# VHH binders against Radiation response metalloprotease IrrE (irrE): the designs that were tried, part 37

Target 1, 256 residues: Radiation response metalloprotease IrrE (irrE), of Deinococcus deserti (c1cz84)
Amino acid sequence: PTALAAAKARMRELAASYGAGLPGRDTHSLMHGLDGITLTFMPMGQRDGAYDPEHHVILINSQVRPERQRFTLAHEISHALLLGDDDLLSDLHDEYEGDRLEQVIETLCNVGAAALLMPAELIDDLLTRFGPTGRALAELARRADVSATSALYALAERTAPPVIYAVCALSRQEDEGEGGGAKELTVRASSASAGVKYSLSAGTPVPDDHPAALALDTRLPLAQDSYVPFRSGRRMPAYVDAFPERQRVLVSFALP
Below, E stands for the ipSAE of ESMFold2; O stands for the ipSAE of OpenDDE; V2 stands for 0.75 times the mean of E and O plus 0.25 times the DockQ between their complexes.

## First folded at step 18 (VHH; framework vhh_gocatamig_d2)

Design n4 (from m8 with G109S; at its last look DockQ between E and O 0.84; V2 from the best seeds 0.00; counts 0 for: pae E 2.5 > 2)
Fold by OpenDDE, look of step 18:
Structure n4 (fold): chain B 256 residues (1-256), chain A 124 residues (1-124)
Amino acid sequence: as target 1 above (256 residues)
Amino acid sequence: EVQLVESGGGLVQPGGSLTLSCAASGFTFSSYILSWYRQAPGKKRELVAGITREGSKVYMDSVEGRFTISRDNAKNSVYLQMNSLRAEDTAVYYCAREVYYRNPKGYTSGTDYWGQGTLVTVSS
């Protein structure tokens, strides 16, 4: 656990260092610091991208959406950065083998990608402006042009107060019956700030009378004293900030 | 005129090997990404392998380790070495030229030229 944490920290440093020299965070700008590496778009079937160190090529699936391409690019850049750090690579090889090593590398590259696309300064600025709120989460996702889930993890990591973040969305109850299954609001992803041992599991239903549900129904932001709706039925008191977007609600639960 | 002509298809037993060739003409071969696709009866056409100008390679998961794509720019040809063939590899195999274009939001790609295809049948 300590080895992985250290590796993640190093990956964030590499990404931050690389990002500091970039003229921007668009697809073209992201490649600015990679001398000798070519960016190539091509059909790749179900694969999003790859880094080919032999030919010094980053491959991006040209058939996926631009937003996905951008994240994939950041991920592949992180591969390049990782491979460029002999010490980190050596440590990883010492600690992990086989499929586990590959898994850890992929995890680290996701960490790098997130750090590259959502720099600490951006997150800190948003937290300052909006506080640790559902609004902050929404703004981070929007400004960084990343998934709400990606933004959620990054925001939680940098939030000092005890807070749980969640992305909630409407799901169709697969009721087998012919009738228009009632849409239910459920947690898609959740993450807590450091020191908070609680989080919401994916699929957790949000009650209809919960502020998050009300926000979605009214399409208005809502902030009030309420509770964390755990799957177990436990209700933990929290100040809830719910920010609705289309068919989802970005939510923060500030814990006392 | 751009042309892609496949060859090398045929009947082979399971576990056998076959090499497909695609001869290209009518364009600067070295400037393009080339790919192999296949279409089995009743199935959609799918990417099998691609190779960039620089020689970087992409494979579909089911053929990884069994198939090898390569190119010879001097001969304006792309190849697909197929080893350890399986019944599920039975399909018409197509050579394709890939192009990509930049749009305001990113990059899109598509195949702009196809070969006529060559049939590969893997059967006992």
Scores: ipSAE 0.670, ipTM 0.890, lowest interface PAE 0.7, mean pLDDT 92
Fold by ESMFold2, look of step 18:
Structure n4 (fold): chain B 256 residues (1-256), chain A 124 residues (1-124)
Amino acid sequence: as target 1 above (256 residues)
Amino acid sequence: EVQLVESGGGLVQPGGSLTLSCAASGFTFSSYILSWYRQAPGKKRELVAGITREGSKVYMDSVEGRFTISRDNAKNSVYLQMNSLRAEDTAVYYCAREVYYRNPKGYTSGTDYWGQGTLVTVSS
């Protein structure tokens, strides 16, 4: 494994250790594990947050949406955890410098935030209970109170069989005054489990007769043999599980 | 009653320095977050810098490295040291007291008191 992969693994371990003592993962519960660190909300302009180790303060921009505040808090907690791990910090300074070091640290803190908000035990429990399905994706997003996109990446990372996950939603053109702007179902985000060599591009249209489109139209989950609708026009056979939710559909494509 | 009184504004040449002061009264100063905002002609009021009761400092990107916010709790005062001034720093500067409130989903905030402002003009 690369130096970055090893650092990510250590960051996940630090997040898991911190999370083990928490009563939950909501914003207020995340603070439970803080000792000697003050949480302060204040205007911060364009910055979402900061960790100040000198004054022992986590700062969260009070002018961003509450959902963003929660992710930002998890990110800043990860900064505090990273700075408290002498071995990890030393390894990073040995490998990276300057702007590159700052970029790696921010990447690691995003990894830590995701691990803190979506513990591996939760993901594994959902995979065991529902399989690697659109339903599991929906349940992870709901239970962890994270975006479907965040849940999609986390679920894909821990899925062992070859699966592509996608979030698909309607889009519309604005042809004001002319009566145009038909809505079409497109892929908004996708990710695949380890070892899958295929990718499903954002913006890819989903055909009207595809199970994902039918599930959205009927508001009922569908699971059946069908295909991955690549942007190129290629249709690769897959078992499709489509779970509709409001104006979107959460999809898994299980590959043979 | 709560008062915030700014002073120290004036005319300064580009590259020069100026120190703004805000004298506070009518509340327990050490328990509050204090900020400086500015408003240039035709623009909306924007955050310049803020300081927590613990001393943590926040700056907008365009002033970081040039401006320094500080507080003296014994004198109930917050300061803004402005160095390397530029024409775009010309504005009315306001001292503000920040508060935030817990709600079921997270936190929200507001500025509950403003000073009357002090004009800073950067011109040769």
Scores: ipSAE 0.426, ipTM 0.796, lowest interface PAE 2.5, mean pLDDT 89
ESMFold2 (binder alone), look of step 18: mean pLDDT 82; pTM 0.818

Design n5 (at its last look DockQ between E and O 0.83; V2 from the best seeds 0.68)
Fold by ESMFold2, look of step 18:
Structure n5 (fold): chain B 256 residues (1-256), chain A 125 residues (1-125)
Amino acid sequence: as target 1 above (256 residues)
Amino acid sequence: EVQLVESGGGLVQPGGSLTLSCAASGFTFSSYILSWYRQAPGKKRELVAGITREGSKVYMDSVEGRFTISRDNAKNSVYLQMNSLRAEDTAVYYCAREVYYRNPKGTYTGGTDYWGQGTLVTVSS
């Protein structure tokens, strides 16, 4: 595996070990494992947070929404976990330097935050109960209290069969002007399980007669044989599970 | 009564330096977060720098590297060392005490509960 893939795997292990002792994953519970580190909320301008190992303080911007604060806390915990792993630090310094090293560290801390907020046990339970479906995606986002996009990537990572997941929502069309009322259903984000060689680009329109569009319009889940609606117009056969939620539809495309 | 009293403002040329001081009284100084804010003519008050009880420091981007916040708990004072001053730094500078609370929903909110009267810094040729 690549140096980055190995580093991500180690970061997930560190996050899982930290999370094993927590009573929950809300902001207060995340602090439970921070022995000797103080959590402080204060104005921080445009910065979301920081970890100060010298003073043993995690700083969270008091001026951002609670959901952002929770993710930021998980991210800063990941900084503390990374700094406490000498082998991981050594591997990173051997492979990266300068601005690239800083970028990789931030990527790893986002990986750690995701792993901390969405434990593998939760993801595996949802996959067992619901299969690799739009419903599983919706349940992960709801139970972990994370964005659908974050849940989508985490779910795809742990899905074994060939599946494409997507979050679809109505978008304003560019040619409708500033206050337009015409909207089309488009892919907002997509990710696929390992080994899937196809991608479903953000912005791809979903036809009005597709199960995803029908599920959103009727507010009723639909599961049926249909297709992946690629931007090119290609229609690849797939079993579609479409789960509508508020102004969006969470979709899985199970490939043959 | 909580009091925060700033001093050290004045007129300085571009490139010059000033040290602002804030003398605190009426509370346990070492237990609180202290910040400096500024308000330029025609602008909103904005955070400049903050320092936690533990000594961790936060700066706005435009002053980082030029300004240094520090605290002396024995003297109940917080300081702002301002170097390489620019015309854009002209403002009234305020000392502030920051607090945060966990509300019943389990989320956190924060704000400034006490302000000083301010000290004017003018950077001009």
Scores: ipSAE 0.577, ipTM 0.862, lowest interface PAE 1.7, mean pLDDT 89
Fold by OpenDDE, look of step 18:
Structure n5 (fold): chain B 256 residues (1-256), chain A 125 residues (1-125)
Amino acid sequence: as target 1 above (256 residues)
Amino acid sequence: EVQLVESGGGLVQPGGSLTLSCAASGFTFSSYILSWYRQAPGKKRELVAGITREGSKVYMDSVEGRFTISRDNAKNSVYLQMNSLRAEDTAVYYCAREVYYRNPKGTYTGGTDYWGQGTLVTVSS
């Protein structure tokens, strides 16, 4: 656990260092620091991307969505950064082998990608402006042009006070037959700030009378004392900030 | 006129090997990504392998380790070496030219703009 944590920290440093030299965070700008590496878009079937160190090529699937392309690019750049750090690579090889090593590398590259696309300064700025709120989460996703889930994890990691974040969205109830099954609000992803042991599991239903549900229905942001709606039925008191977007609600639960 | 002409298809036993060739003409071969697709009866056409200008290679998962794509720019040709052939590899194999372009929004799209006529590969005992 300590080895992985250290590796993640190093990846964040690499990404931050690389990002500091970039003229921007658009697809073209992201490549600015990688001399000798070619960016190539092509059909890749079900694959999102790849880094080929032998030919010094980053491949991106030309048939995936632009947002996905950008994240993939950041991921592949992270591969390049990782391979460029002999010490980190050596440590990884010492600690991990086989499929596990590959998994860890992929995890680290995701960490790098997130750090590259969502710089600490951006997150800190948003937290300062909006507080640890659903709105902050929404703004981070929007400004960084990343998925709400990606933003959620990044935001939680940098949130000092005890807070649970969640992305909630409407889902079709599977059990109802041929007819237009009632849509229910459920948790898609959740993450907590450091020190908080609790999070919401994916699929957790949000009650109709919960502020998050009300926010979605009214299409208005809501902030009030309420509770964390655990699947177990447990209700933990929390100050809830719910920010509705289209068919989803970005929610923060501030714990006492 | 852009042309892609496949050859090398035929009947082969399971576990056998076959090499497909695609001869290209009518364009600057070295400037393009080339790929192989296949279409089995009743199935959709699928990417088998691609090769960039630089020589970087992409494979579908089911052929990884068995198939090898290569190119010879001097001969304006792309090849697909197929080893350890299986019944499920039976298909018409197509050579393709890949292109991509930058969208006004700064994103990229791409796809195949030219296809060969295809060559049939049958793997059967």
Scores: ipSAE 0.692, ipTM 0.904, lowest interface PAE 0.7, mean pLDDT 93
ESMFold2 (binder alone), look of step 18: mean pLDDT 82; pTM 0.813

Design n6 (from m8 with N103E P104G K105N G106K; at its last look DockQ between E and O 0.79; V2 from the best seeds 0.00; counts 0 for: pae E 2.04 > 2)
Fold by OpenDDE, look of step 18:
Structure n6 (fold): chain B 256 residues (1-256), chain A 124 residues (1-124)
Amino acid sequence: as target 1 above (256 residues)
Amino acid sequence: EVQLVESGGGLVQPGGSLTLSCAASGFTFSSYILSWYRQAPGKKRELVAGITREGSKVYMDSVEGRFTISRDNAKNSVYLQMNSLRAEDTAVYYCAREVYYREGNKYTGGTDYWGQGTLVTVSS
């Protein structure tokens, strides 16, 4: 656990260092610091991207959405950065083998990608402006042009106060019956700030009378004293900030 | 005129090997990405392998480790070495030229030219 944490920290440093030299964070600008590496878009079937160190080529699937391409690019850049750090690579090889090593590398590249696309300065700025709120989460996702889930993890990591973040969305109840199954609001992803041992499991239903549900229904932001709706039925008191977007609601639960 | 002409298809037993060739003409071969696709009866055409101008390679998962794509720019040809062939590899195999372009913030690409295809049948 300590080895992985250290590796993640190093990956964030590499990404931050690389990002500091970039003229921007758009797809084109992301490649600015990689001398000798070519960016190539092509059909890749179900694969999002790849880094080919032999030919010094980053491949991106030309058939996927721009947002996905951008994240994939950041991920592949992180591969390049990782491979460029002999010490990190050596440590990884010492600690991990086989499929586990590959898994850890992929995890680290995701960490790198997130750090590259959502720099600490951006997150800190948003937290300062909006506080640790659903609004902050929404703004981070929007400004960084990343998935709400990606933004959620990054924001939680840098939030000092005890807070749980969640992305909630409407799901169709797979009721087998012919009738228009009632849409239910459920947690898609959740993450907590450091020191908070609680989080919401994916699929956790949000009650209809919960502020998050009300925000989605009214399409208005809502902030009030309420509770964390755990799947177990436990209700933990929290100040809730719910920010609705289309068919989802970004939520923060500030814990006392 | 751009042309892609496949050859090398045929009947082979399971576990056998076959090499497909695609001869290209009518364009600067070295400047393009080349790919192999296949279409089995009743199925959609699918990407099998691609190779960039730099030599970087992409494979579909089911053929990884069994198939090898390569190119010879001097001969304006792309190849697909197929080893350990399986019944499910039975299909018409097509050579394709790939292009990509920028559309706003999206980089989109696809096949702009196809060969006529060559039939590969894997059967006992």
Scores: ipSAE 0.744, ipTM 0.921, lowest interface PAE 0.6, mean pLDDT 93
Fold by ESMFold2, look of step 18:
Structure n6 (fold): chain B 256 residues (1-256), chain A 124 residues (1-124)
Amino acid sequence: as target 1 above (256 residues)
Amino acid sequence: EVQLVESGGGLVQPGGSLTLSCAASGFTFSSYILSWYRQAPGKKRELVAGITREGSKVYMDSVEGRFTISRDNAKNSVYLQMNSLRAEDTAVYYCAREVYYREGNKYTGGTDYWGQGTLVTVSS
């Protein structure tokens, strides 16, 4: 477990170093940092991409949508960065083997891809400008062109004060027919800043009178004292910032 | 004129082996990505294997470990070594040249030239 956290930290450092020299984070800009590696786009069937260190080639499926190409490229760059770091490789082989090693490597390359697409400087700027809020979460997702759930995890990781972030959306409850099911605002994903020992599980209902539900209903941001609505029924005091967008609401719960 | 000419198809028993060849002409062979596709009766053409100018290779999951793509730039040829053949490998196999281009923030690719195909029949 401690080995995995250290490996993730190193992977983020490698991604940050690579990203520092880039003109941007779109697919074309990501390629500008590739020294001695050929980037090739070709039909790959159901495969998204591959990195071939022997021939120094990154392969990306030319027949998938652009956001998938972009993430896949960031992921394959992370493979190249990992393979170029002898200390990281040695640590991984000392700790893991077989299928588990393969799983860890793929996890690390997803961590690297996220770090490439959401640089720490962007996250820190948004935290400074907007605070650890639902708006900061929305701005990160928009500026980095990533999913709200990806942005949620990255923002929580770099938030110093005790905050729980959540993405909440309407979901259907099982019922007799398609149009007969009740829609309920529920937590889709959540994550908390370091040191917060509370968790807000996916599927947790958000009461209709909660600021998050009101913000979604009115389509207007709300920020006020309220609570974390745990599944158990516990209501922990928190300053709630709810930022609605389309069919969901991006929420922060600042804990005392 | 760009030409891709496949050869080496035929009838083979299950578990057998066969080598397909594709002779290329009319372009700078070493500068291009080459692929093998196949089309079984009643099915759409599907990628089997591809090879970059540098020699990096991609395979469909069902053939990986059994098929090997290779190229010889001196002979302007690409090959598909097929081992452990199965009835489901029966198809017309096509040699193809791959290209790609940028469309804004996406890279779009496809096959711009096809060979005539060579029939492989795996008979139990």
Scores: ipSAE 0.526, ipTM 0.830, lowest interface PAE 2.0, mean pLDDT 89
ESMFold2 (binder alone), look of step 18: mean pLDDT 83; pTM 0.819

Design n7 (from m8 with N103T P104G G106T; at its last look DockQ between E and O 0.90; V2 from the best seeds 0.00; counts 0 for: pae E 2.1 > 2)
Fold by OpenDDE, look of step 18:
Structure n7 (fold): chain B 256 residues (1-256), chain A 124 residues (1-124)
Amino acid sequence: as target 1 above (256 residues)
Amino acid sequence: EVQLVESGGGLVQPGGSLTLSCAASGFTFSSYILSWYRQAPGKKRELVAGITREGSKVYMDSVEGRFTISRDNAKNSVYLQMNSLRAEDTAVYYCAREVYYRTGKTYTGGTDYWGQGTLVTVSS
């Protein structure tokens, strides 16, 4: 656990250092700091991208959405950064092997990608402006042009107060036949700030009378004292900030 | 005129090997990404392998370790070495030219030229 944490921290540093020299965070700008590496877009079937260190090429699937391409690019850049750090690479090889090593590398590259696309300064600015709220989460996703889930994890990591974040969306109830099954609001992803041992499991239903559900129904932001709706039925008191977007609600639960 | 002409297809037994060739003409071969696709009866056309200008290679998972894509710029040709062939590899194989271009802050791309295809049949 300590080795992985250290590796993640190093990846964030590498990403931050690399990002500091970039003229922007768009797809073209992201490559600015990589000398000798070529960016190539091509059909790649089900694969999103790859880094080829032998030919010094980053491959991106030309058939996927631009948002996905951008994240993939950041991920592949992180591969390049990782491979460029001999000490980190050595440590990883000492600690991990085989499929586990590959998994850890992929995890680290995701961490790097997130850090590259969502700089600490951006997150801190949003937290300052909006507080640790559902709105902050929505703004981070929008401004960084990343998935709400990606934004959620990044925001939680940098939130000092005890807070749970969640992305909630409407799901079709599986059990109802061919007809218009009742849509239920459920948690898609959740993450908590450091020190908070609780989070919401994916698939957790949100009651219809919960502020998050009300926000979705009214399409208005809602903030009030309420509770964390755990799957177990436990209700933990929390100040809830619910920010609706289209068919989803970005939610923060501030814990006492 | 851009042309891609495949050859080398035929009947082969399971476990056998076959090499496909694609001869290109009408464009600067070295400047383009080349790919192989295949289409089995009743199935959609799918990417088998691609090779960049620099020589970087991409494979579909089911052919990884069995197939090898390569190119010879001097001969304006791309090749697909197929080893350990299986019945499920039976398809018409197409050579393709890939392109991509910048669209504002993003990129788009795809196949702009196809060969006529060559049939590969793997059967006992």
Scores: ipSAE 0.772, ipTM 0.936, lowest interface PAE 0.6, mean pLDDT 93
Fold by ESMFold2, look of step 18:
Structure n7 (fold): chain B 256 residues (1-256), chain A 124 residues (1-124)
Amino acid sequence: as target 1 above (256 residues)
Amino acid sequence: EVQLVESGGGLVQPGGSLTLSCAASGFTFSSYILSWYRQAPGKKRELVAGITREGSKVYMDSVEGRFTISRDNAKNSVYLQMNSLRAEDTAVYYCAREVYYRTGKTYTGGTDYWGQGTLVTVSS
């Protein structure tokens, strides 16, 4: 495995250990595990938050929505966990430097935040109960109280069979301005299980007769043989599971 | 009565320096987060810098490296050292007290007191 894969695995272990002692995963409950670290909410302009190891303070932007604050707190806790693990920190400095090191650290802290908010046990339970499906994606987002996009990445990481997950929504809506262009169903985010060589880019249109579009139109789940609708126009055979939710559809593409 | 009084504003040349002070009274200064904001003509008031009771500092990206916030709890004062001033830094600068509170399972914050402001003009 790559050095990055090993670092991600360690970060997930640190997050799981921290999370094991928590009464819950809401913002207030996440504070329960903080020992010797002060949590402060204050205006921070464009910044979401910061961890100050010198003063032992986690700073969260008080001017952003609660869901953003919660994820940011989990991200900053991950900074503290990373800095407290001498072996992980040493391994990162041995492998990376400069801008790349900064990118890796931020990636790891997002991995830690996701692991903290979406415990492996929850993800595995949902995969067992529902399979690698749009419904599993919807249930993970709901039960962990995270965005569908965050849930999508976490679910994909733990899915063993070759599956592409996607969150699809209308590209333009009445309350987003009409601009003169027609609304169409597009991919907002996508991620695939390990080893999948294909990617489904954001902005990719979903044809009107695709199961994802039909599920959204009828507001009923739909699962059938169909295809991955790549931006290039290529149509790769896949078993599609489409789970509509509000004004979006959560989709899995099970590959042969 | 909570009071925040700014001083130290004035006219300076580009590249110059200026130190703003904010004298606080009517509250336990060491227990609060203090911030500096600014409002340029035709613009919304924006955060410049903030400092926690522990001494952690936050800066707007455009001033980081040029401005330094500090506090002196013995003098109930917060300062903004402004170096390498640019025309874009021209604004009224306000001292602010920040608070946050729990609302259910989450947190909300805001500024509950403002100073009167002090004008900084950066011009040739």
Scores: ipSAE 0.527, ipTM 0.844, lowest interface PAE 2.1, mean pLDDT 90
ESMFold2 (binder alone), look of step 18: mean pLDDT 82; pTM 0.821

